VH-VL binders against q9yh85r1066to1250. Designs and how they scored, part 13

Target 1, 185 residues: q9yh85r1066to1250
Amino acid sequence: ASCIVSGYGHYLTFDGFSFDFQSSCALVLCTTIHGACERSDTFPTFTVTVTAKNEDRDTSLACVVKQVEVEVFNYYIVIHRAYKYTVMINNERLYLPLKLGQGKVNIFAFGFHIVVETDFGLKVVYDWKTFLSVTIPRSFQNLTYGLCGRYNGNPDDDLVAAGGTPRFGVTDFVQSWAKRDTFCR
Below, E stands for the ipSAE of ESMFold2; O stands for the ipSAE of OpenDDE; V2 stands for 0.75 times the mean of E and O plus 0.25 times the DockQ between their complexes.

## First folded at step 6 (VH-VL)

Design s17 (framework fv_navenibart; at its last look DockQ between E and O 0.69; V2 from the best seeds 0.00; counts 0 for: pae E 11.9 > 2)
Fold by ESMFold2-Fast, scan of step 6:
Structure s17 (fold): chain C 185 residues (1-185), chain A 121 residues (1-121), chain B 107 residues (1-107)
Amino acid sequence: as target 1 above (185 residues)
Amino acid sequence: QVQLVQSGAEVKKPGSSVKVSCKASGGTFSSYLMSWVRQAPGQGLEWIGGIIPIFDTANYNAKFQGRVTITVDKSTTTAYMELSSLRSEDTAVYFCARESGDEYYYGMDVWGQGTTVTVSS
Amino acid sequence: DIQMTQSPSSLSASVGDRVTITCKASQSIYSYVAWYQQKPGKAPKFLIYAASSLQSGVPDRFSGSGSGTDFTLTISSLQPEDFATYFCQQSYDSPYTFGQGTKLEIK
């Protein structure tokens, strides 16, 4: 199933729920780590975080995806729109293509997109501007949290915030998945 | 099935505070939202704010921020809405309502009977 | 804040009539609309959620439709107990906001 972020902060969850939100904060898009969840050692864990940038100070309609962070297999991968065809891995900037951990993680260009994929089926695709997608296999059904939702076949429970409970609307929901940032209003 | 029972009518002076209670009974304490909504005589509905009981996390309508406090006592399954610095314009029926986290993310399915608050000199 | 505007503000109808009430949001709220019925002296009664999903126990003569900014509540064949005030509400963002209400009166 795929979760999609498009320009101006439009989100489409794994279960087909849509919402709009513009934020400069780093937002947890998809994660297998849910606060009190302790049995992550049995299954691969990962976290995908997205940060947007408003290129028009007067209008949020000019929002682009500034940065994508992928944390998997002890690799901290940062994709930044200003540094095309490169990634930062554990604080070192490297050029594409890259094969990490004997092929556990592959990072490469596909047309004008960057692709991050893992040996267990996580696939992150970003166009260096406004399009970001996260695809996960069915084995992660009911195991993910974040803005992309629960991946359980029910869009009505996709507004599940950090802590596993619904919130009062999309602003409260999105802010519950925000990481603290000095640029976040 | 959950029922919400509110405290009785209140008559208050301008500048005072009122604290309305809303006791939930009949249901298991689970992930749900509790909202407070008021209705002035002959007028429409206005959302004051709400709370997530299991996390004790409140969200307020900016119109009331600084004057309203919503709390919950988990041991008695009772939610409270306290409104301070009362004005005559605060005269209304105050309702508590539940929004189920499991079935009704988009609406308030169970309502209290309402508490009339009259602010009069 | 998201503004919810209902039309008409009042409506006179007869038993058996098809009644339509509309609600317009000031911005796209997808399907985050609920509808309530309120009778004098009573708390609102939940009718519809997610714009078109009927609450358990609500008669099937009630239906909701719409997405984005334009929403409609329809009563296919009005019954005597349906004379009441109807409110739409958005839950897309806080603060939650209600339409001003539509009073359905006997002709």
Scores: ipSAE 0.320, ipTM 0.726, lowest interface PAE 3.9, mean pLDDT 83
Fold by OpenDDE, look of step 7:
Structure s17 (fold): chain C 185 residues (1-185), chain A 121 residues (1-121), chain B 107 residues (1-107)
Amino acid sequence: as target 1 above (185 residues)
Amino acid sequence: QVQLVQSGAEVKKPGSSVKVSCKASGGTFSSYLMSWVRQAPGQGLEWIGGIIPIFDTANYNAKFQGRVTITVDKSTTTAYMELSSLRSEDTAVYFCARESGDEYYYGMDVWGQGTTVTVSS
Amino acid sequence: DIQMTQSPSSLSASVGDRVTITCKASQSIYSYVAWYQQKPGKAPKFLIYAASSLQSGVPDRFSGSGSGTDFTLTISSLQPEDFATYFCQQSYDSPYTFGQGTKLEIK
């Protein structure tokens, strides 16, 4: 299933729940908690984080994806809008295409998109503008948390905050997955 | 075999709009970058824009931005290019061409037969 | 936009000749270059991407080389069917841009 982030702060969860929210905070889209899977130490874990920003240029409410972070295996991957066709891998700027871990992670450009793929089926697509998608295999059903939801076929329980507490409001839900810093409150 | 079949020739007045279609058959549609490229008589190739159907994301050459709209109909595996405010300089053969991003090499490996658009008063 | 300067604009050669066409990018595009062949009244035909494998159906006499800003398409031994116009194209960044073309004519 795919989780979609599009311009103007539109979100679509794995289970098809849609909501709108604009934030400049880094938001956890999808994460797997270590140990959450009964399949032991062999089941991969990952985290996808998105940072968006409102464009002030034409007073449009366009929300541009500024940065995408992917944590998988021992790699911290940062894709920044300002640095097209490059990525930071563990704080080192590298140029595409890239194969990490002998093919465990594959990063390449596809037209005006960047694609991050893993050998277990995680796929992140970003156009350096307003479009971001996260695709995960069905083996991760019920194993995900974040703005993309639980991936359990039930969109009604997708508003689960960090810590596992259901939320009723989108604002509260989204804020719970925000990484707090000096500029994010 | 994979092929792209475009709509027929168009004759348009300045200021009008033209919409060219490109139907894909014989292969995957949604996972390819569908580009539109034009070629004025006796001239080179000019990229207009492209779209990836699965993402519904289009990118345009700034030269045409504001006048061009690229869309797709996934149900019919057809891509469209609409160009408005036509000028005589828009007279050209318009091609659709697909590009795959599945491999670590890229190129427009399948082309439509071209659509001649003539803009004249 | 990235400019692709192709040279020469035209070239006369004979069957059996070795032909080289050059394309220079206004900035580094790494290896993101494709070459096309176009015959009159026809759509361009994809030949090769950078120095990678040729497209299916493209003869081995065609080869690509280069990286960064300078790229070359080479036809090792020109055949009668190779007389056409050739284009380079960068696929590094939007908008895609083409060289102005090289018309290869029979001497």
Scores: ipSAE 0.304, ipTM 0.760, lowest interface PAE 1.7, mean pLDDT 90
Fold by ESMFold2, look of step 7:
Structure s17 (fold): chain C 185 residues (1-185), chain A 121 residues (1-121), chain B 107 residues (1-107)
Amino acid sequence: as target 1 above (185 residues)
Amino acid sequence: QVQLVQSGAEVKKPGSSVKVSCKASGGTFSSYLMSWVRQAPGQGLEWIGGIIPIFDTANYNAKFQGRVTITVDKSTTTAYMELSSLRSEDTAVYFCARESGDEYYYGMDVWGQGTTVTVSS
Amino acid sequence: DIQMTQSPSSLSASVGDRVTITCKASQSIYSYVAWYQQKPGKAPKFLIYAASSLQSGVPDRFSGSGSGTDFTLTISSLQPEDFATYFCQQSYDSPYTFGQGTKLEIK
């Protein structure tokens, strides 16, 4: 299954629910970590976070994906649009391609995109501009939270806030997945 | 074994447009970069642009001043390149080419046979 | 745009000769270089990727080397079928530019 972020702040969840929202906050797209201290030792944990910006402040114009963060295993991966073909890995800037943990994480260029792949099937694809895709295998069904939803085949229940409570409005749903920052809205 | 088959030669007048097709067969279509490259008579190779079908994302050489549009039709596994406002210097052979299967590096390992476009009055 | 300066523009050689063709990038492109062979009236043929990796089915008399800005294609013992035009291409950043080509002619 794939979850997509595209221009104008368009989001498509794993289960096919679509919504629009524009925010300058870092937003959790997909995480296997819910609000409780519940970690699965039988499946890898990860979090994918996106920061987008509408540079013209006009809701009818393109919204750029400024930064993508992938936290997986012991790696904190930061991809920023201004620094093509490099990534921050645990606060060190490195050039592509990269093979981390003897193949647990591979980071490489593919066409016009950067790709982050893990050995368990997480795949993050970013075009350095407006398009971001997060793909997970079926084994993560019912194990994910975030703006990409629950991956349970029901698009109507994708709006689950951080901390596990349902939200009925898109704004409150998205705000609940924003990482706290006094300078974003 | 992947093959790329392009549409036939075209003769066009200045100011008109041309749309060249490139049909892929015998392999995966959706996840590879499909590029367009041209070669004027007796000249070198020039990258025009490319598209990855699954992402529906095209990238263009700015030299073509917004005159080029690259699209795909996944149902027919066909890529298209349309060049408008044709000039005599657009006379060239136009190739489509597919990205190498090497997941770490860019290169074009499968090429179409080329489509000759002649722009003359 | 990243410019790829290829030299020489043409080269005359005999069967059995060793030849070297060079390509220089206007900025570092690490190892994001491909090499192609093109015979008259034909589409280019992919030879080398990642500066030095030989494409499957390409004879081992072809080799590539270099990183950063300076790259070479070497043919260790020319065969009759090797007389063609050779191009380098950078794949680091759009637009993905080619060198101007080296025509390898029979002497």
Scores: ipSAE 0.007, ipTM 0.509, lowest interface PAE 11.9, mean pLDDT 80
ESMFold2 (binder alone), look of step 7: mean pLDDT 90; pTM 0.929

Design s18 (framework fv_navenibart)
Fold by ESMFold2-Fast, scan of step 6:
Structure s18 (fold): chain C 185 residues (1-185), chain A 121 residues (1-121), chain B 107 residues (1-107)
Amino acid sequence: as target 1 above (185 residues)
Amino acid sequence: QVQLVQSGAEVKKPGSSVKVSCKASGGTFSDYFMSWVRQAPGQGLEWIGGIIPIFDTANYNAKFQGRVTITVDKSTTTAYMELSSLRSEDTAVYFCARESGDEYYYGMDVWGQGTTVTVSS
Amino acid sequence: DIQMTQSPSSLSASVGDRVTITCKASQSIYSYVAWYQQKPGKAPKFLIYAASSLQSGVPDRFSGSGSGTDFTLTISSLQPEDFATYFCQQSYDSPYTFGQGTKLEIK
């Protein structure tokens, strides 16, 4: 299933719910549940975070994805739009392509996109501007939380039941997944 | 079946505060949101704010933020809405209402009977 | 804030008529709209959620439709007890907002 962030702050969750929100905060798109069910003991954990930027105040056309963060296998991978075809890994800037952990994580360019993929099926695709997608295999059903929703087959609960905690509408839902304390709150 | 019973009518002077109660019976706080909505004479409905009782998380309409506080006393299954710095335009019927989060629907399915608050000019 | 605009503000109808009330959101709210009925001196009654889902116990002559910005409430064969004021409400974003209401009066 894929979760998509596309031009001007448009989100499409794993279960097919869509919503619009503009924020400059770092927002958790998708994260695994620590200790959820017996399967979480054997499944890899990961977190994907997105940060947007509006390049011209009061115009939706100037909204871009500034930064994508991927945490997996103890690698902290930062993709920043200002440094194309490079990534920062555990505080070191490296050029593409990269093969981490003997192939557990592969980071490479495909056309105008950067791709981060893992040996368990996580795939993050970013175009250095407005498009970001996160794809996970069916084995992660009911094991993820974040703006991409629960991945439980029901789009109606994606805004309210994230992390099992109800929220008052889309703004409260998005703000509940902000990683950093900033003015965008 | 959950019933919401509100406190009685209040007459207040400008600049004072009012605290309205809403007691739930026949159900649990853990399965719903609580909202407060007002209606001025002859006017429509206006949302003041709400609270998720089990998490004690409140959210307020910015129009009232700074002078409204919504709380819950779980031991008495009672929600409260306190509005300060009252003005004549705060004269209205104040309703509490619940919204079920567990059933994947987002509407206020149970309402209190309303509390009339009159602010003398 | 998301604005909800209802049309008409009032309408007159006879028992047996088909009545349609419309509600327009200032931005897309997908299907996050509910409809309420309010009779004089009483609290609102919940009718419809998720734009088109009928609340248990509400007569099947009531129906809702729409998605995005345009929504409708329809009463297929008006009954005497249906003369009331009707409100739409969005729950897509905080603050929750209501339409200004449509007063349904006997013709």
Scores: ipSAE 0.013, ipTM 0.611, lowest interface PAE 8.0, mean pLDDT 81

Design s19 (framework fv_navenibart)
Fold by ESMFold2-Fast, scan of step 6:
Structure s19 (fold): chain C 185 residues (1-185), chain A 121 residues (1-121), chain B 107 residues (1-107)
Amino acid sequence: as target 1 above (185 residues)
Amino acid sequence: QVQLVQSGAEVKKPGSSVKVSCKASGGTFSEYFMSWVRQAPGQGLEWIGTIIPIFDTANYNAKFQGRVTITVDKSTTTAYMELSSLRSEDTAVYFCARESGDEYYYGMDVWGQGTTVTVSS
Amino acid sequence: DIQMTQSPSSLSASVGDRVTITCKASQSIYSYVAWYQQKPGKAPKFLIYAASSLQSGVPDRFSGSGSGTDFTLTISSLQPEDFATYFCQQSYDSPYTFGQGTKLEIK
């Protein structure tokens, strides 16, 4: 299934729930990690984080995806819109295309998009502006958390906060998935 | 100059299923969301669901949960909406529409001509 | 579900008139409102997105305003081709919902 972020903060979860939220906070889109003690060695773990920027204070129409972070296989991959066709991997800036870990992670350009693919089926696509998608295989059903939801076939369960508590409002849901070093305003 | 061309009118019995097609031509297909919207005679517009063709992922209005399926065939640039367990209340014109899923949420900027579905006994 | 309520349900106007149609959401939807025009027997035509942004090719006599819960579509100087039904739509939350429509009739 795919989780889509498009336009000015429009989200479509893995289970088909749509919501909109505009924030400059770093937000966890999709993660398989609840905490260190819940990490699984059986299934690969990853985290995808998105940060938006409003280029004009007075209009939501100037909001763009500023950067995308992908943490997988001990690689911390940062994609920043200001540095097209490059990525930062574990604090080193590299040019596309890239093949990491003997092909465990492939990062390449596809048209005007950047694609990050893993050997287990995680696919992150970003257009350097407003479109971001995260695709995961069916084997991750009921194993993911974050703004993209639980991937369990029930859209009503997608509003699950970082602490595991269901939320009824979009604002509280989004704020619960903001990284602690940022504040959603 | 993208066009959406829908299949022809259908007359169905209660309890049957209908599958309406929407063929895109003249423009980009996969970059946009494809939505289905219906309009009963003399009534307003009702959203059925939206699919992202690139990823074959659909989001449905809960009112139609379990009865509707939206699919795409990227090789023929065609979207489909199948509605089952038809009732007389499903009599409507069914529209497909392209929605920009990028910068501005352009709304549903290109529409098919509509397919009339009549459910009667 | 978010309810979109339009006012009025119908109005009569003359060519050259300034026409205003309103749309109220049952909860805040920020600027996620689009406006459509529909003529009898035809599919809707997209006019406005993000509450106030005019779609390419739409005459500048059309304008939109509002944010949060209250939205307005204005036609500054009505032309003969503008007699139609107008719908507002929210895309803030699933399901997408439309207003009931405002029929604009020649006086």
Scores: ipSAE 0.000, ipTM 0.458, lowest interface PAE 16.7, mean pLDDT 79

Design s2 (framework fv_navenibart)
Fold by ESMFold2-Fast, scan of step 6:
Structure s2 (fold): chain C 185 residues (1-185), chain A 121 residues (1-121), chain B 107 residues (1-107)
Amino acid sequence: as target 1 above (185 residues)
Amino acid sequence: QVQLVQSGAEVKKPGSSVKVSCKASGGTFSSYFMSWVRQAPGQGLEWIGGIIPIFGIANYNAKFQGRVTITVDKSTTTAYMELSSLRSEDTAVYFCARESGDEYYYGMDVWGQGTTVTVSS
Amino acid sequence: DIQMTQSPSSLSASVGDRVTITCKASQSIYSYVAWYQQKPGKAPKFLIYAASSLQSGVPDRFSGSGSGTDFTLTISSLQPEDFATYFCQQSYDSPYTFGQGTKLEIK
């Protein structure tokens, strides 16, 4: 299934729930790492984080996706819209295409998009502007958290906060998935 | 290997719309980026937009945004480009082309034969 | 938009000549340049990708070079079938843009 971030802060979760929110915070979009849950290494772990920016300094109306972070297989991959067709991997800027870990991670250009894909089926597609999608295989059902939801076939529980308890509003939900090391307005 | 076959020539009146098809044969086009490019008589090439068929996600040249729609029908392995509010300067040959992302390609490696669209009163 | 400017707009050459066509981008596009050959009435043919990589099936007399803003296409020993129009294209940013074309003519 796919989780989509499109046009000015519109989100569509894996289970089909849609919501709108504009934030300059670094937001956890999809992760297999949940603080309240301990799990044996049965599946690979990953985290996808998105950060928006306001193109107009006086309003959040014209937000674009500024940065996408993908953490997988001990690779910290940073995609920044100002540095097209390059990525930072563990603090080193590299040019596309890239094949990491003997093909565990492939990063390449696809039309106007950058694609990050893994050997277990994680696919992140970003257009350097306003479109970002995260696709995961069905084997990850009930194993993910974040703004993309739980991937369990029930959109009503996609608003699960970072602490593992349901939030009753979109604002609280989004703010619970903001990285606390990073201040936002 | 994939081949792209386009629909036949069209003659349209100003203000109308045209829908050109591009059918992949000899394989599928779902795993690559499909572009539409036009060429006015005696002129150069102009990119209209493209689509990633597996995601249904289109990207348009701002010059055509609002007038162009690119779609795919996965069941027939066919891509479509619809251009509305036609003007005489839209008279051109319209090409579909594949750009592969699964190999080390940064260009359009398979092209349709082209569809001539003439806009005249 | 990124503007691609080719030089020359047209060029007359004889069979066996070495021909060089240049392409300049209005900003750095690294190696995101492709080259195409187009014959009258036909769709463009893909020649080179990533500025310097030959497409499978393209004769080795064709070569590409450059990075950043300045790119060249070279035909080392011109053949009769090489008389055509050549286009460069950037794939670095939306929209994709092409050079205006270089027409290679006999004479």
Scores: ipSAE 0.006, ipTM 0.535, lowest interface PAE 11.6, mean pLDDT 80

Design s20 (framework fv_navenibart)
Fold by ESMFold2-Fast, scan of step 6:
Structure s20 (fold): chain C 185 residues (1-185), chain A 121 residues (1-121), chain B 107 residues (1-107)
Amino acid sequence: as target 1 above (185 residues)
Amino acid sequence: QVQLVQSGAEVKKPGSSVKVSCKASGGTFSSYFMSWVRQAPGQGLEWIGGIIPIFDTANYNAKFQGRVTITVDKSTTTAYMELSSLRSEDTAVYFCARESGDEYYYGMDVWGQGTTVTVSS
Amino acid sequence: DIQMTQSPSSLSASVGDRVTITCKASQSIYSYLNWYQQKPGKAPKFLIYAASSLQSGVPDRFSGSGSGTDFTLTISSLQPEDFATYFCQQSYDSPYTFGQGTKLEIK
């Protein structure tokens, strides 16, 4: 299944729920880490975070994806819109293509997009501007949290806040997934 | 070896829609990035958009915003470009083209033969 | 959008001549530039990628150079089959954009 961010903060979750929200905060799109304990040795853990930027305050049409962060296998990968065809790993700017951990993570260009893929089926695709997608295999059903939802086949219950309590409003839901180290303007 | 074969010429009235097909043979269809490019008579090349079949996602040139849809059918190894609200300025030859999916630098190395679309009243 | 401008728009040359076509991008595209050849009634043919890398099967009289904003396509000794329209294309940013084309004609 795929979770999509497009245009001005238009979101489509793994289960097909869509919502719109504008935020400059770093927002957790999809993570397998929730609460005090991570999922055990059975499944790999990862986190995908998105940060948006409004390039034209006069119109929502200018809202773009500024930065995408992927945390997986102890790699902290930062993709920044201003530095196309490069990524930051360990505070070092590296040029594509990259193969990390003997192929556990591959980062490459595909058309005009950047693709981050893992050996367990996580795929992150970004067009350096407005389109971002996160695809995960069916084996992660009911194992993910974040703005992309639970991946449980029910779009009506995808609004699960960071504290684990179901939320009914979009504003509280999005705000609960803002990273703790991020200051929202 | 990859070959792209497009559907035949179309004559359309202003305000109607046209759907052009591009059938791929040889190679793995989902390994391609597929672009659509048009050329008006005596003019240069203009990129319409493209699709990454394995991700089921398309990206469009904003000039065609709201009027173009690019889709794929993996079972028939066929890509489609549908353009709606046709105007006389849409009269052109429409090409599909493949790009390398595994290369660091991309170029359109395999092209369809082109489909002539004429918009007239 | 990145604007691509070619110069000249048309060029007359004789067989055996050295021909140079230039392409300028409105912003840096590094080495993400392709060159295509198009003959009347045909689809474009891929010639050069990464500004200077020759596509398999393309004669070695063709060469490309440049980086950033200024690029050049050179044909070292023009042959009869080289009379065509040439297009540059940036692959750095979406949407892909092409130069307006340079028509190479027999003198």
Scores: ipSAE 0.006, ipTM 0.542, lowest interface PAE 11.6, mean pLDDT 80

Design s21 (framework fv_navenibart)
Fold by ESMFold2-Fast, scan of step 6:
Structure s21 (fold): chain C 185 residues (1-185), chain A 121 residues (1-121), chain B 107 residues (1-107)
Amino acid sequence: as target 1 above (185 residues)
Amino acid sequence: QVQLVQSGAEVKKPGSSVKVSCKASGGTFSSYFMSWVRQAPGQGLEWIGGIIPIFDTANYNAKFQGRVTITVDKSTTTAYMELSSLRSEDTAVYFCARESGDEYYYGMDVWGQGTTVTVSS
Amino acid sequence: DIQMTQSPSSLSASVGDRVTITCKASQSIYSYVAWYQQKPGKAPKFLIYAASSLQSGVPDRFSGSGSGTDFTLTISSLQPEDFATYFCQQTYDTPYTFGQGTKLEIK
């Protein structure tokens, strides 16, 4: 199943819930880390974070994906739109293609896209502009949290906040998954 | 303090090749895209292509497809542009330029002095 | 390819004048526009990035505006050193493309 961020701050969750929101905050899209059950000995853990930027100071229609962060297998991978064909891994800038952990993580260019894929089926695709997709295998059903939702087959359940409590507004929901700055605009 | 110094003027015959160099000094060479831009006498600017120095990944304007090759020698921090099958229309000043790789700003902030290439019989 | 159309091709002005140069993109490029100044025999000088942001060291009489497809470079009070050719560039996608240039001449 795929979770999609498409032009101008449009989101589509794993279970098919869609919503729109404009934010400059770093937002947790998908994570397997949740409170007291943060780490699993059975499945790999990962977190995908997105940060958007308004390229047109005057309109929301010009919002783009500025940065994508992928944390997996103790690799902190940062993809920044201004530095095409490169990634930052644990604060070291490296050029594509990359094979990490003997193929546990592969990072490569495909056409005008960058692809981050893992040996367990996580796939992150970014076009350096407005399109970002996160794909996870069926084995992660009901094991993920974040803006991409629970991946449990119920779109009405996708507005689960970071604290585990359902939120009634999109602003409350998005703000609960914002990293670092709680007052992002 | 970052500066780009290009090789000297060239006079070439039609059908030959020319290779222009661009040596970077100061600053971090690999943190930016390097572009090549030409300007025919009395004309505007035309982008030829660019390269990411450390990995040697190049991108070319399709107009020059098959005729241009952009490379880097990391040991001397020098970028090269080679243009083959030269025609009289290739007579121009060729510039190398560093592209700003900053967060939201794109543009060429440091330029070489230019290399005049004349194609004449 | 994204086409950049610049107008006028040439412009005559006097010191102290307010000068406006326009640039139109064939498709939306958001704010990915840079402006350059070029004097005869010299490499282009970087003036403006992101359509409206002034490069460090450039006099504040220079300003840029616009978004989407229509962009403008303005010099609020022309100085003798400003007589040059000006170019816009889209920085949105490769191949990068430039306007054909505007030659600013002394009246």
Scores: ipSAE 0.000, ipTM 0.461, lowest interface PAE 16.9, mean pLDDT 79

